# VH-VL binders against Monomethylamine corrinoid protein 2 (mtmC2): the designs that were tried, part 45

Target 1, 218 residues: Monomethylamine corrinoid protein 2 (mtmC2), of Methanosarcina mazei (p58978)
Amino acid sequence: MTNTEIFNKLTNAIVTQDIAGCAKLTQEALDAGISPLDIITKGLSPGMKIIGDKFEAAEIFLPQIMMSGKAMSSAMEILTPELEKTKVEGEEGTGLAITFVAEGDIHDIGHRLVTTMLGANGFDILDLGVDVLNETVIEEAAKRKGQKIILVGSALMTTSMLGQKDLMDRLREENLRDSVKCMFGGAPVSDKWIDEIGADATAENAAEAAKVALNVMK
Short names: E, the ipSAE of ESMFold2; O, the ipSAE of OpenDDE; V2, 0.75 times the mean of E and O plus 0.25 times the DockQ between their complexes.

## First folded at step 21 (VH-VL; framework fv_erenumab)

Design F5 (from X13 with heavy chain D101E; at its last read DockQ between E and O 0.36; V2 from the best seeds 0.67)
Fold by OpenDDE, last read:
Structure F5 (fold): chain C 218 residues (1-218), chain A 119 residues (1-119), chain B 110 residues (1-110)
Amino acid sequence: as target 1 above (218 residues)
Amino acid sequence: QVQLVESGGGVVQPGRSLRLSCAASGFTFRSYIMHWVRQAPGKGLEWVAVISFSGDYKYSVDSVKGRFTISRDNSKNTLFLQMNSLRAEDTAVYYCARYYEYSAAFDVWGQGTTVTVSS
Amino acid sequence: QSVLTQPPSVSAAPGQKVTISCSGSSSNIGKNYVYWYQQLPGTAPKLLIYDNNKRPSGIPDRFSGSKSGTSTTLGITGLQTGDEADYYCQAWDSSLSAWVFGGGTKLTVL
């Protein structure tokens, strides 16, 4: 199969919640010499974008998003070891959303949903995954200084949410705060918290997150 | 200790309503997707409904659509199932179940609460 | 009537090995992960196997899962009296947009 065919099949696997196929195709892509980044950006992410669009259009519902998320997770389990060998570089351009789940937090579905909705609304996506160190976020922001970037952090626990303050402080210390927009979400996250830590915005759900992000980036 | 405890079951006539509750403890309730699963007497398990973290998104099996509503109050660590227009075929033990997104499994179950619909 | 098909019952003596089959279709087991649950008499279901063949913490290695095509199998070695229970396979069905279960298999320890 050509690389394009593999990418299309990966996309379709995500869209149709073919988890077994997604894993198989991911391995096949790696075996064919395709980079993990290309697998994600040209195969998996486009699928998640379609899922976001369909969800917004009420063509699919919560279960499909959940299972597409599981498909993505299955692929990531295969890709993660390979990604560790080569640092993942995000897409260059305007409108990049760097998404992540806070350190100590492994909840992924909400993060994936937000990421999907952001992608569906035109953002380029750099997904850093779960349990992400603040320093990793800072490094990625620093690498892309001058680009139009929004950091989108998720925390579903109060304990993991506290790290958001540290992240904001570190961004200021590194003179990156003015170079990025910062949005945080999660069950414990409030407007008061956003104000306290000096972030730009929060959202109550994935659909709102996308809308808020668009507005923040204007 | 992670625990789910259902309540609210009982005996009702067809067409009546019942509200089930599931009290969660030992974990961050708002961080988990929750489900209802039921089991008719002497029968297998049947998935009923799912609700997202904040409760913004819900979905239920076709047989209960328009009649059952899943909801949650994260401030009280409680999951609910509002059952309207009950039918005889709704007779079952109703379980609340935690969905662990990593495994995508129902990794924690309550003891169940019994709902009997009979004339 | 269940979307996934299981034998209604299996039996074996203590120390023996038993296998419980679960058959589905391309819209569930064929493309999705399979899960297994144990339900002891008068109790709630308990997760035994996730992602076809993985065991959660606390589940002994006597329990194993395998998947091939549109079918899955639960294996139990070194059968104990305490293993007497109902066992259910489970998957998500893309055509139904629902989590589906097998009809359950009653395991009797002779």
Scores: ipSAE 0.862, ipTM 0.960, lowest interface PAE 0.5, mean pLDDT 93
Fold by ESMFold2, look of step 21:
Formats: structure tokens, sequence, C-alpha cells
Structure F5 (fold): chain C 218 residues (1-218), chain A 119 residues (1-119), chain B 110 residues (1-110)
């Protein structure tokens, strides 16, 4: 089958919670010579966007998005070793990425993907995990004032984006805004939103996040 | 020591309510999706309900929809199950279970609390 | 009447091997990963196998899992009297939007 056909099948496997099929298709894509990054950006991540949109529209419920997350996680289990073969150690001046999932979001798979991509591209990682309060992010940034730091927050749901604005407001209130770079990702996040909240960057997907983060940290 | 401890079970008449609690310790409670699973006397396991990390999203098995409500208080590391309009068929041991998203497994269980619904 | 079908019981002598089967459908085992739980008498279930064939830390390698089509099998070698328990298979079912379990298999170690 064509690359486009395999990407569409991967997307559909995520959207329909076909966990075994997703893992099988991921391995088949690797065996066909498709890069791990293309599998993620063209097949898997579009599926997670669709499922997030369906969840917000009440077309599916918590269990379905959890199982789509498992399908994604199972694919990442296959892909992570391949990504690590191209891992670059933290270069002089790359910096520390503090990664987190915003409070109120319901999955950590996008977080794992973003964290993996950043590490594979040479960032040192401080992974704060899921359902992270903005005050925790601020505390960690304050402890490391003077270091090269990028804050990388992820959200799948549009409703989680309000926390991004709150974080930016609080960074300014604490006089930390100039101490860090701030990047927010997730399917609903746009350049317009980034400008509105005064953050530094977004990426269209998790695979681009590392490239954008490197540019921001130059 | 990772631990889940259920409480609040008892004997009640049909149509009454009970609230179950599950106290979590030894792990970062807010970082885990949580479930309730029950086991009727002499029967197998039945999944009952699931709740997201923050508690904003919930889902229950059809047989308890509209009667049972799962909730959590992350500041107190506690999971709850509010059970209303109890029926004889709700008689079971109720377990709280920790769910690890990467394995999609119920990787930690409490010892359970017994609910008996009889007149 | 469980969604996943297991034999009600199996037995074997200490030191021997048993297998416990679990049958489902395309909406559960066929498209999803399977899990196995051990429930010792009077206790809570304990995870034995996840993702078809993986063992969490602390579970000895004499416990194994496999999956083929819409069926899964738990294998136990070197049986010990302490293995006497109920064993449950489990999977997500996309048609029911539910986590579904087998009816359980009682293992008796002679």
Amino acid sequence: as target 1 above (218 residues)
Amino acid sequence: QVQLVESGGGVVQPGRSLRLSCAASGFTFRSYIMHWVRQAPGKGLEWVAVISFSGDYKYSVDSVKGRFTISRDNSKNTLFLQMNSLRAEDTAVYYCARYYEYSAAFDVWGQGTTVTVSS
Amino acid sequence: QSVLTQPPSVSAAPGQKVTISCSGSSSNIGKNYVYWYQQLPGTAPKLLIYDNNKRPSGIPDRFSGSKSGTSTTLGITGLQTGDEADYYCQAWDSSLSAWVFGGGTKLTVL
C-alpha cells in the first residue's frame, strides 16, 4: 500500500481505538522504510487531533479518548527505540525543556511524544508530568532563573488553553517572563492564540515541536 | 508503599444511598486515572466507572448510569463513589483501582469494601 | 454470562503446567490488548500480564500470556500450591464502551 494509505489507516486506527491494528500498522510502516517522524506527524498525530475534536463535540466519551491514547502509546513503544537511535546529546547552549500537561487535560500521550522529541533533539528534560498546576511550573522556573529554559505545555482540549493564558499572566506577575521561553502545543493552539497570550511559539504538531523549540532557544 | 483503602460499605435497603471512599497513599494520586470495579458474591469482576486526572470527566457502565457518580478530591488523595437508588443487584465488593495509561492496566487495587443491598 | 469466555476451572499437580483459555470477539480481544489478573482467595485482584504477554516487575516468568485472533491464553509453569486462585482475562470492548472481564477460572493445585 502507498504511504498515504498507511497514514490514513494509522489515523483511523487511533480514531476507532484499534489498538492492536495501530501497533501492527506502525511496525509495517517502519518495515516499509517510513521514518518514525512521518509516521507520527502524518498518521498518528492527526488521529489524536480528530479524537480530541470529537470528544469536545460530545461524539465520544472519556473511555474512547483513553483507548485512543493507548493506541498512540503502543505505537510510541515501537517508535521510541527508533527515535533514540538518532538521539543527540544536549549540545552546548541547547537548554532545559520543562515539559508538562496542563491542569484539566485528560491524557498524557501528547506529553510523552513532545518530551521524547525534545530529548531526541538535544534538550535536557525536566518532565513535570500530568495535571500540572501553573504554580508548580512557576516554582521550577524560579528555581532555575538564569538558565536557558523553555517551558513546553501541551493540551489536547480547547478548554485547557485558558490555563496557558493564566500561566503567562503569572510569569509576568512574578517577573519571570524574561527568564524563560514559552511554547504551547496541541491541536487547538494557533499562532493567533500565542500572540494573544504573549507566549513565544507553537508548533503544528509534536514532531515539529523540537525544531521550533531549537529555533526559539537560539 | 503504594496503597488504596476503600471504606463506606455496609448493609442498606433497596432505594437508599451509600458513599464509598478510597484513600490513596504512596503515589502521586492526581497523576492517575482511577476506576471502580465490583464483584458480586460468587461472580466475576465488573467495571463500574472511570474518572479523569482532574475529575472533570467521568464515565460509568450503563447499569449504573444516573445512579452512581464517581468523583475525586486530589487535595485529599481520595476517590469517591456516590451510589444512589441502590438495587439488590448492586450487592458486591467494590474495589478502587489505579489505571496506568501506558499499560492500560488496573495495576493497583484496594482490598475492597462490601456493599449489601437487602430488605 | 461474561463477555469473555473462560473455562470455569482447571487443575494440575504441583510442578506441572496449565493453560487457561479466554475467548472474545473482534470488538474486544481481536482489536485490543489483553490483560490477566490473579485473585487469591479472599483478596483483591493482582495484575499478572499486560499488553498480551508482558509481566509487571515482581511477576515470575513462569507466568506467560499469548494472544491469537480473538483468543488469549495464560500459561503457568512450575505450579505451586500458592497459585491456587481465580484468574481473569480482561480487555477493552469498543462496542460496549466498557472494560470487560472473563467469568474467571478457578485453578486448583492438587
Scores: ipSAE 0.720, ipTM 0.910, lowest interface PAE 0.9, mean pLDDT 88
ESMFold2 (binder alone), look of step 21: mean pLDDT 93; pTM 0.942
OpenDDE, look of step 21: ipSAE 0.821; ipTM 0.958
ESMFold2, fold request of step 22: ipSAE 0.679, 0.687, 0.702; ipTM 0.902, 0.907, 0.912
ESMFold2 (binder alone), fold request of step 22: mean pLDDT 93, 93, 93; pTM 0.940, 0.934, 0.940
OpenDDE, fold request of step 22: ipSAE 0.818, 0.825, 0.813; ipTM 0.958, 0.960, 0.959
ESMFold2, last read: ipSAE 0.694, 0.700, 0.691; ipTM 0.911, 0.912, 0.911
ESMFold2 (binder alone), last read: mean pLDDT 93, 93, 93; pTM 0.941, 0.935, 0.937
OpenDDE, last read: ipSAE 0.817, 0.809; ipTM 0.960, 0.957

Design F6 (from D3 with heavy chain Y57S Y102S, light chain Y33S W92S; at its last look DockQ between E and O 0.80; V2 from the best seeds 0.71)
Fold by ESMFold2, look of step 21:
Formats: C-alpha cells, sequence, structure tokens
Structure F6 (fold): chain C 218 residues (1-218), chain A 119 residues (1-119), chain B 110 residues (1-110)
C-alpha cells in the first residue's frame, strides 16, 4: 500500500469514527517505515480538520466529534513515544511554552499534539489544559514576567477563536504584551486573523508549530 | 475526593416537568465532558445525554430529544437535566457521569436520583 | 432490547473463573473501544475495564477484558461472594451517534 493510500485510510478512520481501525492503521504505517510526523500531518490531522469543519456546519454532532477525538487519541498513544525519540535537547534559552485550549472549545487533541511537538523540540512545557480562561493565562504570564515565554493557544471552533482577541487585549491592559510571545493555531485561525489581533504567529499544522515557535523565540 | 451528587428526583404525573441537579466536587469540573445515564427499575443502563466542557454543545438520545435538555453551570460546578413532558417510560434512576475524553470512559458516577412518573 | 447483547445471568462457585460475553456490531464494538462496568446491588456503576483490556487504579488483576471482532468478554478469576453484581459492557456507536450498553449480566457466586 502506497503512503498516499495509508494517509487517506487514516484520514477516513478519523472521519468515520473508526477508533480500532485508526490505531491499527497507525501501527501499520509505523511498521512500513512512515515517520510519526508524516502520519500525524498527512493522515490524522487532516481528518480532525474535516470533522471540525463538519461540526461547525452542523453536519455532525457532539458524539461524532468526540469519537473522532478518541480515534486521534488512540493513534497518539502509539505515536508519542516515537516522536520523543527524535527530540534534540533544547538549545539554551529555548524558553517556556504555556499551552492551552481556549475557553469554549470542545476537544483537546490538537492541543496535545502541539504540546508534544513543542516538548520534542526543546521547549519547557506548562500545559494548562482545556477550557482555559484568559484570566488564568494572564495570571501565569504575570507570575513569570521576565522569563522567555511563548503562549500557545489552540482552537478548533471559530467561536472559541474570538477569545484570542480578548486575550491579546488583556495582555496589553496588564502591560504583559511585550513580555511574552503569542502564537495561535487551529483550523479557523489565519494569518489575517493573527495580524488583526496583534499576535506573533500561527502555523499551518501542529508539527510546523514547534518550528515556528522556535523562530519566534529567536 | 472526586464526587458527584444528584438531586431533584421525585414522583410526578405524566406531562409534568422535573429538573435534576448534579453537584460536582474534588476535580476541575469545567475540564470534563459530562453525561446523564438512566436505569429503569429492574433494567439496564441507558445513555441519555452529553454536554461539552463549556456547555456550548450537547446531544441527547432520540427517545428524549425535544423533551430533555442537559446544561451546566461551570461557576457553580453543577450539571443539570431539565425534563419536560415526562412519560411513564422515563421512570428510572438518573446518574450523572464524568467522562474522561482521552480514554472515553465513564470514570466517575453519582449515586443517582430516582424519578417516578405515574398517574 | 439493548444494542449490545449479554447473557442475562452467569454463575460459578467461589474461587472459580467466569467469563461474561458481550456481542455487538461493526458500528460499535467492531470500530470502538469496549468498557465494562460493575454495579453492586443498590449502588452506582463502577468502571472495571477501559480500552478493551485496561484496568483503572484500584481494580485487581483478577478482572480482565478482551475483544475480538464485534465481541468482547469480561473475565473474573478467584471469584468472591463480593463479586455478585450486575456487569455491563459498553461502547460508543458511530452509526447511532450514541453510547450503548449491554443489557447486563447478573453474576451469582454460589
Amino acid sequence: as target 1 above (218 residues)
Amino acid sequence: QVQLVESGGGVVQPGRSLRLSCAASGFTFRSYVMHWVRQAPGKGLEWVAVISFSGDSKYSVDSVKGRFTISRDNSKNTLFLQMNSLRAEDTAVYYCARYYDSSAAFDVWGQGTTVTVSS
Amino acid sequence: QSVLTQPPSVSAAPGQKVTISCSGSSSNIGKNSVYWYQQLPGTAPKLLIYDNNKRPSGIPDRFSGSKSGTSTTLGITGLQTGDEADYYCQASDSSLSAWVFGGGTKLTVL
């Protein structure tokens, strides 16, 4: 089976909530020599994007997106140890990544992926988890003023993306904007949105997010 | 310790309404998907409804669609089930259950509250 | 009728082993992870097995789970009188957009 065929099967397993098939296909892809990064970025993540879009369009409902999230989680259980083997110990001064899922979002799988990739690329990690209030992010940033910090927020839904603007406004109000870098990602986030809210960066996918974050922190 | 406590059950006539509550303690309530599951007397478990972390998304089993509404107040660590147009078939013990998203398990259950719908 | 099929009862003597079967379809057990719950008389369900064969902390290893095709089994060894309970299998069902349970199996320890 070609790599393209396996990637399409992985994407379809996510989209059709085939949890057992997704885990099996992930292991088969590894056994075939496909890199963990390619499995994620070319097979799994595209499936989650499709599901997120369908959910926003009311074509599927909460149970289906939760089941697709479980399929992704099952694959990541297999892939995370493999990703950690490629970690290069961070260069001095890489920084602390504070990762979180915005208030109002329905799943944390993209968040877990971004956090894993950041850690694999040398960042120290403070993982705030899901449904994180902007107030909490502000408190953690204020506590660490003077440290080299990047805030990394993930959104799957457009409604949770609006809180990114509020977070940037609050950072300015608290005189913290210049003490941190801010990166936001997720399906609805665009370069135009990043410019509009005055954040520092976005990335096309979670695997690229770590490279972008390293560059921003230079 | 992690705990869920249901309340609001009782005996009501068909067509009436009840509102169930589930008080959560010992964990960060807003970080968990929550469910209601019911059990008719002498029968098995039936899933009723699910609600997302924030409460923005929810879904119910077909038999209660349009009659039952799951909701939550994260500031008060409380889950709700508004039950309208009750029928005899809704007679059951109602449990709230915590759902751990990555394992997809119902890992914490309350002790249940009893709803009896009869003339 | 429940979406997942379990025998209504099983029995065995103290110290013996019992298995409880659960069958479903490709849209539930075939595609999805399987979970088992124990419900002692007069109490709420308690998670015994998740992700087909894993035990949460505090569940002794005499409880085991397995899955093959569209079927799953719960194994209980070293039976104790305290194991008398109802046991439910559970999976998500992608075609029904729901969480589905078996009808329950009453375990009697003679």
Scores: ipSAE 0.599, ipTM 0.863, lowest interface PAE 1.7, mean pLDDT 87
Fold by OpenDDE, look of step 21:
Structure F6 (fold): chain C 218 residues (1-218), chain A 119 residues (1-119), chain B 110 residues (1-110)
Amino acid sequence: as target 1 above (218 residues)
Amino acid sequence: QVQLVESGGGVVQPGRSLRLSCAASGFTFRSYVMHWVRQAPGKGLEWVAVISFSGDSKYSVDSVKGRFTISRDNSKNTLFLQMNSLRAEDTAVYYCARYYDSSAAFDVWGQGTTVTVSS
Amino acid sequence: QSVLTQPPSVSAAPGQKVTISCSGSSSNIGKNSVYWYQQLPGTAPKLLIYDNNKRPSGIPDRFSGSKSGTSTTLGITGLQTGDEADYYCQASDSSLSAWVFGGGTKLTVL
C-alpha cells in the first residue's frame, strides 16, 4: 500500500470506530517506515476531526465519539514509545504550562501529547484534564498570578473551540490576560481564530506546540 | 479509597418515578465519565446510560429513552439517574460505574441499589 | 437476548483449567476491545480483564484473556473455590451506540 492509502485507512478506522483495525494499521504504518508524526497528522487526526464534526451535527452520539477516542488512544499506545525516542530535552525554568481540553470536548489524545511534549521541553505541568470549564482555568491562573504561565488549550470541535473566545474575554475581565500567555490548538483552530480572540499562538501538532510555547515564553 | 455508593432504590408502582444517587469518593470525580448499568433479578448486565465529564453530553439505551435521565453534580461528587414512568421490566439492581478513558473499562463499581417496580 | 453470546455455565474441579467463550460480531468484538468482569455471589461486578488480555492490579495471572476475530476467551488456571462466580464479557458496539455484555457464565467449582 502507498502511504496515502495507509493514511486513508487510518482515517477511516477512526471514523468507523475500528479500534482493532486502527491499532493494526498503526503498526503496519510504522513497519512501512512511516513516521509517528505523519501517522498522527495525516491519518489519525483527520479522522478525529471528522468525528468531531459529525458529533456537532448530531450524526453520531457520545458513545461513538468515545469509541473513536479509544481507537485513537490505542494507536497512541503504539506510537508513544516511538515518539519518546525522538524527544528533545528542554531547558529548565521555562515556566508553568497549564494544559486543558475545552469545555464540551472529551478528546484528550492531542492534549496528552502536547502536555508530554511541553514537559519534555522543560515546562512545569499543571494538567487540568478534559472538558474543563473556563472558570476553572481562570481560577488556576488567578492562584498563580505573578508566575510565568502559559495556558495551553485544546479543542477538536468548533463548538468547544468557541469557548476559547469566552476564556480570553474573561481573562481580560479578570485582569489576568497580561499575566499569562495563551496558546490554543486543535483541528478547527486557525491563525485567524487566534488573532480574532487575541490569543498569543497556535500550533499544528504537539512537537510544534512545544517549540512555539518556548518562543512565546521567551 | 476509591468508592462509589448508590442510594435511592426502593419499591414503586408502575408509572411512578424514582431518583437514584451515586456518591463518589477517593478520586477526582469530574475527571471521569460515569455510567449506569443494571441487572434484573437472575439476569445479566445491561448498560443503561453514560454521561460526560461536565455533564454536557449524555446518552442512554433505547429502552429507557424519554423516561430516564442521567445527570451529575461535580461539586457534590454525585451521579444521578432520574427514572420516570417506571415499568416492571425496569426492576433491577442499578450500579453506577466509573469509566477509565484510557482503557475504556468499567474499573470501579458501586455496591448497587435495588429498584423494584410492581403493582 | 444478549448481544454477546456466552455459555450459561461451566464447571471444573479445583486446580483445573477452565475456559469461557464469548462470541460477538464484526460490529462489537470484531472492531473493539474486549473486557471481562467477575461477579461473586451477592456482589457487584469487578473488572477482571481489559483490552482483550490485560490484567488490572490485583488480578492474579491465573486469569487470562484472548481475542480472535469476533470471539474472545477467558482462561482460568489453577481453579480455586473462590473463583465460583458469574463471568461477563463486554465490548463496545458503535452500530448500537452502546456498551454490550454477554449473557454471563456461571462457573461452578466442583
Scores: ipSAE 0.776, ipTM 0.940, lowest interface PAE 0.6, mean pLDDT 93
ESMFold2 (binder alone), look of step 21: mean pLDDT 93; pTM 0.945

